# VHH binders against NH(3)-dependent NAD(+) synthetase (nadE): the designs that were tried, part 38

Target 1, 296 residues: NH(3)-dependent NAD(+) synthetase (nadE), of Coprothermobacter proteolyticus (b5y8q4)
Amino acid sequence: MNTAMEETQRIEQFLRKALVSERKHGYLIGVSGGLDSAVVLKLLVQAVGKENVLGLILPDRDTEKKSTTLARSLLEQEKVPYKVISMTPLLRHLGVYKDMPLFLLPTRGLKESIVRRFYNDYTKKLNKPVFFAQWEEPPTQLPYFYEGIAYYRIKHRVRMATLYYYAEKNDYLLVGCTNLSERLIGFYVKYGDDVCDVAPIAHLYKTEVRQLSEYLSVPEDIRNRPPSPDLIPGITDEYSLGINYETLDQILAGLEEGKTAEDLKQLFPADIVELVINQVKFTQKLEGKPYMLKRA
Below, E stands for the ipSAE of ESMFold2; O stands for the ipSAE of OpenDDE; V2 stands for 0.75 times the mean of E and O plus 0.25 times the DockQ between their complexes.

## First folded at step 19 (VHH; framework vhh_sonelokimab_d1)

Design w6 (at its last look DockQ between E and O 0.09; V2 from the best seeds 0.00; counts 0 for: pae E 20.6 > 2, placed apart)
Fold by OpenDDE, look of step 19:
Structure w6 (fold): chain B 296 residues (1-296), chain A 125 residues (1-125)
Amino acid sequence: as target 1 above (296 residues)
Amino acid sequence: DVQLVESGGGLVQPGGSLRLSCAASGFNFDEYAVGWFRQAPGKEREFIGAISYSGGSTYYAVSEKGRFTISRDNSKNTLYLQMNSLRPEDTAVYYCAAQEGWYDLEDSGSEFRYWGQGTLVTVSS
């Protein structure tokens, strides 16, 4: 990576150029209270000015209050207009909460505990972190396995739809906050949080985004928070992955540099290396969807 | 049930001051931006100003900037409007309103979800 300063300038220029190219005058951004959206928001404000940015906070019943608070605080600090739109009514109408009746649990702590218990059980049965197994049929019937996946994905997709509605309503481009680490291993919901017009940090590893966040003076409360989509109680990114981003990024960078699996297995646990490599390959194939026939 | 209740309205002489209060209940007051509107007889409702959820930011309509001050006390779930140097043209029903976010504040209150019943302010000699 370039220096933080150089990369910031590069991204800002990229953001400005995209607006000109598309003949748009502003950006819409979903702000989650997480690091990635915070970095992107800072970059947008610097690139095009606060008056040309609109933020959306899209919580649902499973969203931590702290996440929303951090998002609000950041937006207000940047003096960016924003709207808070609860997704709960729509998701409720779709029956999403009935399929996973977490609401029957009285406290968030209990919800988190139970969800983690299920995840741990799944991990044992699958012999791999759930994230890496979500694209495969489990060897045994797992309670709420598909419901859980659907539960998670629909939230991202509802967010995406809402974001585009407001982007189009304001004749803005939608900016995405997916980073390179997520992209390479497919740690996103297809037709969800991956969908955007402009992805300003899609070329940066998570660890690079962290470096950039320091340079951009992202609030410490946001920087120190464990990465989480905040869609399922108790599940963080690293929990889902079974690996921290530092290790993941080192593996991914090694692959990019042309290191072999055997080389990487000397540096990292063999099982993790294999999981990451297989996931990268799978993700590459995923980009080929939808399946289509070629012209005869 | 969500409720916003305005108080403090009444008759005041030109040049006088008045402080309005809005008591909120039935929702998380500290998560909402809140603001003041007014509607004079035969006129459209107009935006006066708003304050952010934390109280850290305020926004005023250009026409009212300087004479009116908005504040809030989240511990009391109360919004305030301090009005100074009142004029006959300030005669109106004043409304308290709440919204999630800081968006389109001046758009006739279209983004405000909750509204009070209003309190009448009459400025007359």
Scores: ipSAE 0.463, ipTM 0.776, lowest interface PAE 1.2, mean pLDDT 92
Fold by ESMFold2, look of step 19:
Structure w6 (fold): chain B 296 residues (1-296), chain A 125 residues (1-125)
Amino acid sequence: as target 1 above (296 residues)
Amino acid sequence: DVQLVESGGGLVQPGGSLRLSCAASGFNFDEYAVGWFRQAPGKEREFIGAISYSGGSTYYAVSEKGRFTISRDNSKNTLYLQMNSLRPEDTAVYYCAAQEGWYDLEDSGSEFRYWGQGTLVTVSS
């Protein structure tokens, strides 16, 4: 990555050019209270002005209250117009909350404890973190495994549908907040948070997004939060991955620079290196859906 | 039948705080979005904010940002409005209201079908 200043200028120009090219009036952004959306919001305000940005905060029943508080505070600080739109009624009508009956547990602390016990059991039985195993056939059926996957993924898809509705109502482009680390290992939901018109940080590793966040003066309480999709109680990115982003990004950057698996195994545990390399290869194969016949 | 009953109004000094309650009966409270409105003498009714049926989403009119907090307790069938830093221009009759059907919190008061009788809040020294 260039210096934070040079990279910011490059992204700002990209955002301005996209509006002109698409003949749109502004950008719609989902603001989660997390680092990536905060960085993108700051970039949007600098690039096109606060009056040409609309924020959406899209909580559901399981959203941590701190996430909504931080998202609202940031949007108010930046003087960006925004709306808060609960996803809970739609998710309830779809039956999502019944598929994962966490509502039977009286406190968030107990919900988090139970969820973490299932994740730990899955990790043990699958001999890898659940994120990496989700596309493999498990050797035995695990309770709530597929229900948990559906629970997690539908929330992203409901949010995507809502974001595009408001983008189209305003003749705005939808900006996405997925970074390079997430793209390379498939840490996103296809047809969910990967869908957007413009993706201004998709070329940056998570650790590089952190560097930008300091330059852009993103509030410390956002910068210091563990990354989390905030969709299932108690589950952060690194908990689900079993790898911290510093290690992940160093392996990914090494691959970009042409280092071999053997080179990387001199610096990192061999099992982690193999896990990341295999996941990168697998993610490349996820491209190309749907299957289609060629015209005769 | 459906009833919404506001309470907690009264006389308060500028800069003071007041908590309003709205007790609901005669319907399944946890199936309704509920909100607060106010009407000052000689003025049109003004939307303050609303909260979804689960309490998971809130919407506030821009003018009330940062001073007022809406909450609900579905176990007690009660909606609350916490008002802080009160000013004389906050003097009004405060109404709670319930919306049946679609939970679009961006709608103006036209979607709120059930209304309380109001509670008077007077901010004066």
Scores: ipSAE 0.000, ipTM 0.115, lowest interface PAE 20.6, mean pLDDT 82
ESMFold2 (binder alone), look of step 19: mean pLDDT 79; pTM 0.809

Design w7 (from v7 with Y53F; at its last look DockQ between E and O 0.95; V2 from the best seeds 0.00; counts 0 for: pae E 2.3 > 2)
Fold by OpenDDE, look of step 19:
Structure w7 (fold): chain B 296 residues (1-296), chain A 124 residues (1-124)
Amino acid sequence: as target 1 above (296 residues)
Amino acid sequence: DVQLVESGGGLVQPGGSLRLSCAASGFNFDEYAVGWFRQAPGKEREFIGAISFSGGSTYYAVSEKGRFTISRDNSKNTLYLQMNSLRPEDTAVYYCAAQEGWYDLEDSSEFRYWGQGTLVTVSS
């Protein structure tokens, strides 16, 4: 990565050029209270001005209050107009909450505890983090396994649809907040949070985004929070991955540099290296969807 | 049940001052921007001003000309409107309203919750 300053300027210019090329008037951004959206918001404001940015906070029943508070505070700090739109009514209408009835639990702490219990059980039975196994048939029946997958995927997709509605309504481009680490291993929901017009940090590893966040003076309370999509109580990114982003990014960077699996296994646990390599390969295949026939 | 209840309205002489209050209940007041509108007889409802969820930001209509000040006390779930140098044209029903975001504040349709209003009459 370039210096934080150089990269910031590069991204800002990129953002400005995109607006000109598309003949749009501004950007719409989903703000989650997480680091990635905070960094992107800062970049947008610097690039195009606060008057040309609209933020959306899209919480649902499982969203932490702290997340929405941080999002709101950040938007206020940046003097960016924003709307808060709950996804809960729509998700409820779809029956999503009935399929995984966490609402029967009275406290968030209990919800988190139960979810983690299930997650840990799955991890043991799958002999790998659930994230890496989500495209495989489990060796044994796992209660709520597919329901859980559907549960968090639908949330991203509903958010995506909502974001585009407001982007188009305002003649704005939708900006995405997915980073390179997430993209390479497919730690996104296809047709969900990966869908956007402009992805200003898609070329940066999570660790690079962290560096950029310091330079951009992202609030410390945002920077210090564990990364999380905040879709399922108790599940953070690193918890779902079974590794931290520092390790992941080192492995991914090594692969990009041409290091072999054997090289990386000298530096990192062999099982983790294998998981990441396989996942990267799998993710590359996912980009081939939808399946289509060629013209006869 | 969500409630916004305005109080403090009444009769005041031109040049006088009045402080309105809006008591909120039934929702997370500290997560909402809140503001004041007014509607005079035969006129459309007009925006006066709003204050952000934290109280850190305020926005006023140009027409208020610095005579009105909006504040809030989240510990009391209360919104205030201090009105000074009142004029006969300020006679209206004053409404408090709440918005979960901070968007197009001059558009009344962007506010989700509304009070019943309190009448302010400025007359000699």
Scores: ipSAE 0.887, ipTM 0.952, lowest interface PAE 0.4, mean pLDDT 94
Fold by ESMFold2, look of step 19:
Structure w7 (fold): chain B 296 residues (1-296), chain A 124 residues (1-124)
Amino acid sequence: as target 1 above (296 residues)
Amino acid sequence: DVQLVESGGGLVQPGGSLRLSCAASGFNFDEYAVGWFRQAPGKEREFIGAISFSGGSTYYAVSEKGRFTISRDNSKNTLYLQMNSLRPEDTAVYYCAAQEGWYDLEDSSEFRYWGQGTLVTVSS
């Protein structure tokens, strides 16, 4: 895989150059036990050396134990120093867990079932997958709908604050793990996982990150996991999107090479193509900046 | 209730060997790096060494290399310190300690849980 080799070398040079340009000592990375952060961790170690990387594992009450186990194992394998810092006390103090009382359910399996039941109900009543529906007012009151949105978004924001604290404390750059697929459809949280100093895979589709993971020898247990932010029991990326990444990335790549909606509807379900195209256009309008008057 | 309980301390003649154990309960031992510190009367607490959560990595203070061996058995929730060629200056209270990560291991403030200590006396 000459393309993976060349792209890896290109990213490594980019990472080395950013340290020189910013006059920083190293990189801070949040390691989730998922694919994207594993790929970025491997790239960091190869680019700047394990001694110049600090890992943070930031679990909360709802984080699957396997995620934390995989993150620890990867950091040990790469010989990168790391800290584990639970977000649970901060989130509890903010009242986040009271708004979503999943702690009343005795097993993770039951939590997952009930959460998925709410998501299915939302999808039916909103007539589209939850990710695409979050920008619309529900036609009727939906229990926990806005609380659920706030629930998952605040977790990213608390993690972002923690990551920057440790990056600044060590005079390190914060590396982000957002990929091109997520950027194009807005699958990130404003002031959450979208903020970083350096974004080494932001130009790669999710499926291309997966190809790099094989070249970089990311452990198979990580590579085979369904993509998930691991913030709400039972909810993966593809569950929230209602689309798998292979289909999503083929549509996105088709748009990049100039295919029309009509061209894509020959290959993929028309409703999916329209959802993706409309979301890409919507995301292009997002500025991420406050409205401001110009100085008179 | 979180507990770390050291055992195996006692009186040993110079040149002898001693194996300390640290039994853990009340927390997920297999998620923690664990290590040993010691403190002689009138001296500051001294790092001896640590072993990672899986047992895959060990780190020793330079001064203790070669005489002491740290190991763990996650199935028994137990940390061990094998001490050989003991000298009178090894006389101290020995503590086990645990941290969630693998970070700044010589800094005792990075360790969350501590045992109460076991006395090792090296003397005739």
Scores: ipSAE 0.486, ipTM 0.822, lowest interface PAE 2.3, mean pLDDT 88
ESMFold2 (binder alone), look of step 19: mean pLDDT 84; pTM 0.851

Design w8 (from v7 with G56H; at its last look DockQ between E and O 0.94; V2 from the best seeds 0.00; counts 0 for: pae E 2.6 > 2)
Fold by OpenDDE, look of step 19:
Structure w8 (fold): chain B 296 residues (1-296), chain A 124 residues (1-124)
Amino acid sequence: as target 1 above (296 residues)
Amino acid sequence: DVQLVESGGGLVQPGGSLRLSCAASGFNFDEYAVGWFRQAPGKEREFIGAISYSGHSTYYAVSEKGRFTISRDNSKNTLYLQMNSLRPEDTAVYYCAAQEGWYDLEDSSEFRYWGQGTLVTVSS
């Protein structure tokens, strides 16, 4: 990565050019209260001005209050207009909450505890973190396994649809907040949070995004918060992955540099290296969907 | 149930001052931007001003800048409108409203919750 300053300038220019090329006048961004969206928001404001940015906070029933608070605070600090649109009514209408009746639990703490218990159980039975197993049939029947997957995916997709509605309504481009680490291992929901017109940090590892966040003076309460999609109570990114982003990014960077699996296994646990490598390969295959026939 | 209740309205002479209050209940008041609208007889509802959820930001209609001041006390779930130098043309029903975001504040349709209103009459 370039210096934080140089990279900031590069991204800002990129954002400005995209608007010109698309003949648009502004950006729509989903703001989650997380680091990635915070970094992107600051970049947008610097690039095109606050008057050309619209933020959306899209909470649902499972959204942590702190996330929404941080998102609102950040938007206010940046003087960016924003709307808060609850996804709960639509998700409820679809019956999503009935399929995973977490609402029957009286406290968030209890919800988190139960979810983690299930995840731990799944991890043991799958012999790998749940994230790496979500695209394969489990070797044994796992309660709420598919329901859980559908549960968090639909939230991303509903958010995506909502974001585009408002982007189009305002004749804005939708900006995405997916980073390179997430992209390489497929830590996104297809046709969900990966869908955007412009992805300004898609080329940066999570650790680079963190560096950039410091340079951009992202609030500490956002920077110090564990990364989380905030879709399922108690599940953070690193919890789902079973490794921290520092380790993940080192492995990914090593692969990019041409290091072999054997080389990496000298530096990192062998099982983790294998999981990451296999996941990267799998993610590359996902780019081939939908399956289609070639013209005869 | 969500409720916004305006109070403090009444009869006042031209040049006088009045302070309106809006008491909120049934929702997280400290998460919402809140503002004031008014509607005079035979006229459309017009925006007066709004204050952000934190109270750190305010926005006023151009026509009302200087005479009206909006404040809030989140500990009391109350919104205030201080009106000074009142004029006969300020006669209207005044409404408080709440919006969860900070967007197009002059558009009444962007506000989710509304009070019943309080009548302010400015007359000699």
Scores: ipSAE 0.891, ipTM 0.954, lowest interface PAE 0.4, mean pLDDT 94
Fold by ESMFold2, look of step 19:
Structure w8 (fold): chain B 296 residues (1-296), chain A 124 residues (1-124)
Amino acid sequence: as target 1 above (296 residues)
Amino acid sequence: DVQLVESGGGLVQPGGSLRLSCAASGFNFDEYAVGWFRQAPGKEREFIGAISYSGHSTYYAVSEKGRFTISRDNSKNTLYLQMNSLRPEDTAVYYCAAQEGWYDLEDSSEFRYWGQGTLVTVSS
């Protein structure tokens, strides 16, 4: 990417232009307490002013208290108005929490331990990290596998629906926080966190977002958090992927530069290179629309 | 069981001072913005001011002209309203209220938890 200063200026202009083009006066943002939303929040405040930004913190029962605390602290620091809207009543009413009997476990630590044991077992039986296996039919019955997928994805979709409701109420644009690393490997929920009106960091690898966060003075306690949507106890991005973002982004950048699989296998484990390359190819084939018949 | 309980109301002479307290229980007080409203007989509820969850930000209604000071003590789960230079027009029932957020503070419908109120009467 450009220097942090040049890239910040470019993104800020993009954000201002989108408001003019759409005849809107502000942005709505979900603030998770994680790195990407913190960077986007900083960019919004610099681009359009704090009074033209509305933050939403959208925790549910499984959200770690630290996530909400960091989100609240950042919004106060930036003097951005915000609401906290618990997703728990909606998810409970839908019956989501009954499909995964985590409520039987008395502590978050125990919930995290059990969830991680299921993920480790899935990884062994599928011979790959769960993220890469989720679109495959497993060769054997895996307890809670499809229930876990539904549990995870519905939370993103409920969050998306809530975000758009408040964006529409305020006549604001919804800004999204998906980065390039996530886009290239499909690390988002279809019709969930990938849906927005404006995506100001969609062209930046995760590691580039980290570089920008330093320039923007994002608090260190946010910058040092492992990336996570914080929807399932114990599951971070890198735990689900089985790859850290430094390695992932180096492979992705190598592909962008035209390096071959053979070139990349000189630098990284062959199995990781193949997982990433195959996932990028798979993601390139995805369409975000229903299959439709043509009008006769 | 969530409770906000005001105290410190009573009769005060014009020009006097009064300090109201609001004791909170049954929720995580240090995660909520809290504020004061008042309602005089036959009038609509009127916003006085609010203080953020951390205590670092305050916001006051324009009409209060700096006579009132809001503070909080998160270690005691208590919100305070210091009222100085009181006038008969300040006679009202004073309510504390809590909002999870920092949004549209003058709109009473945005506050989730409410106290029962304490009467302040300013007269000779």
Scores: ipSAE 0.498, ipTM 0.823, lowest interface PAE 2.6, mean pLDDT 89
ESMFold2 (binder alone), look of step 19: mean pLDDT 85; pTM 0.858

## First folded at step 20 (VHH; framework vhh_sonelokimab_d1)

Design z1 (from u7 with T28R; at its last read DockQ between E and O 0.92; V2 from the best seeds 0.00; counts 0 for: pae E 2.4 > 2)
Fold by ESMFold2, fold request of step 21:
Structure z1 (fold): chain B 296 residues (1-296), chain A 124 residues (1-124)
Amino acid sequence: as target 1 above (296 residues)
Amino acid sequence: DVQLVESGGGLVQPGGSLRLSCAASGFRFDEYAVGWFRQAPGKEREFIGAISYSGGSTYYAVSEKGRFTISRDNSKNTLYLQMNSLRPEDTAVYYCAAQEGWYDLEDSSEFRYWGQGTLVTVSS
């Protein structure tokens, strides 16, 4: 990555050019209270001005209150117009909360404890973190496994639908906040947080986004948060992956530099290196398109 | 149950001052932008002004002549409207309203919660 100053300038020019090329007058952004959306928000304001940015905060029942508080505070600090739109009524109407009846548990702390207990049990029985195993057939003793997958994925898709509705109402481009680390290992939800019109940090590893966040003066309480999709109580990115981003990004950067699996195994546990390499290869085979017959 | 209850309305002479209060209950007042609207007899409801969830930003309608000041006290869950130099055309029902955000503040349809209103009559 260039210096933070140079990279910021590059991204700002990219954002201005995309707006002109698509003949739109502003950007819509989902602001989660996490690092990536905070960095993108700062870049948007610098690139096109606060009056040409609209923020959405899209919590649901399971969203940590701190996430919404931090998102609101950042949007007020940046003087960006915004709406808070709860996803809870739609998710309830679809029956999502009945299929994962966490509402029977009286406190968030208890919800987090129960969810983590199931996650730990899944990890032990799958012999790998759930993220890497989600496309495999689980043993029959994994209750709620597919329900849990559907539970977190539908939330991203409901958010995506809401984001595009407001983008189109305002004749704005939807900006995405997915970074390179997430893209390379497929840590996104198809037709969810992977869908956008413009992706200004998709070329940067998570740790590089963190470097930009300091240069851009993103508040420390956002910068110091563990990364989380904030969709299931108690489950952060690194809990789900079983790998911290520092390690993940060093492996990914090593692969980009041409290091071999054997080179990387000298620095990191062999099983983690193999998990990451296999996941990168798996993700490279994924298409963003349906399977289709070729025209005869 | 969510409630917004306006108070402080009544009869006041032209040139006088009045302070309206709006007491909130049943929701997290300190997470909402709040504002004032009014509706004169035979007229459309019109926006007066709003104040952000923290009190850090205020926005007033252009038609406001600098006579009105909006404030809030989050410790008391209360929104205020200070009205000075009142004129007969300020006679209206005054409503408080709350919005989850800071967006399109002059559009009454963007406000989720509404009070029942308090009548202000400016007359000799």
Scores: ipSAE 0.556, ipTM 0.849, lowest interface PAE 2.1, mean pLDDT 89
Fold by OpenDDE, last read:
Structure z1 (fold): chain B 296 residues (1-296), chain A 124 residues (1-124)
Amino acid sequence: as target 1 above (296 residues)
Amino acid sequence: DVQLVESGGGLVQPGGSLRLSCAASGFRFDEYAVGWFRQAPGKEREFIGAISYSGGSTYYAVSEKGRFTISRDNSKNTLYLQMNSLRPEDTAVYYCAAQEGWYDLEDSSEFRYWGQGTLVTVSS
């Protein structure tokens, strides 16, 4: 990895070049209050100026209030214009909330508890973290399993659509905030948060993004928050993954360096290594979608 | 129910000062940028200025010429407009408005909530 300074410069040049190449006037960014979007926002502002950036906060009913607060605060700090657009009405209209009736629970705490209970149950029954488990059919019927998957995926997808609407409306490029760790294991929603015109941190591991965030002086309250997609109450990235990003990135980096599974199993739990390796392979296949025929 | 209620309007002599207040209720006031507009008889609604949700940022129309100051007290859910050196041309109905973001502040359509307005008359 380049130094934070060098990498920052590299990314900034990349961002500027993209705008020129595409003959666009600015960037649109979804700001979630998370680390990745914060880093990207900082980079955008440095690269093209605050006047050429538009932020969108797209909360829904399940979005943690703190996330929105942090997003707003960051945008204000950076003096970037922004809009807040609730995704709740659209999701409600689609019936998403009825399919997973968390609204019947009176408090967020209760929602979180119930969701975690289900996740724990899934983990036990599937004998692997939920993220890794979601790609295969469960051996037994699990209540709300598919509904849950659909539930969080649709949120990213409607946000993606919304982001592009505003990007196009303003003749802006849409920037993505997916990092390399997420990309390699498919910890994104396909046709959701992976979809963008420019992905300035897609080449950086999560741990590198963290380093960059420090260099860029991302607020500590953002940096210190557990990574979370903030799509389902109570579910963090590491909870979903069953491992922290440090471990994940070390495994991924090891693979990149040519280490074998056996080598990695000397350093990390064998089951985790296998999960990650298999997931990487799976993700590679996933990227092949949509499946299409070749011309005869 | 969301409410914005302006107060403090009235008759004032040229050169005088007024402080308008806007009391907000029924929504998270501290999460919204709020601003002031005015509409004079026979004229279009005009942006005066806005203040961010935290009060950390303000934006004024160029035409205000430094005579107007916007502030807010989130603990009281209140927006203020201090108007100094008032002129007859400042005669208008003054409106407070709120938007959740910080975007195109001079466009009234970007504001979601509106008050009913308070009349300010500047006359000798």
Scores: ipSAE 0.893, ipTM 0.953, lowest interface PAE 0.4, mean pLDDT 95
ESMFold2, look of step 20: ipSAE 0.539; ipTM 0.843
ESMFold2 (binder alone), look of step 20: mean pLDDT 84; pTM 0.857
OpenDDE, look of step 20: ipSAE 0.884; ipTM 0.951
ESMFold2, fold request of step 21: ipSAE 0.537, 0.543; ipTM 0.836, 0.839
ESMFold2 (binder alone), fold request of step 21: mean pLDDT 85, 85, 85; pTM 0.863, 0.861, 0.863
OpenDDE, fold request of step 21: ipSAE 0.887, 0.887, 0.889; ipTM 0.951, 0.951, 0.952
ESMFold2, last read: ipSAE 0.528, 0.481, 0.486; ipTM 0.838, 0.817, 0.821
ESMFold2 (binder alone), last read: mean pLDDT 85, 85, 85; pTM 0.861, 0.862, 0.862
OpenDDE, last read: ipSAE 0.887, 0.887; ipTM 0.951, 0.951

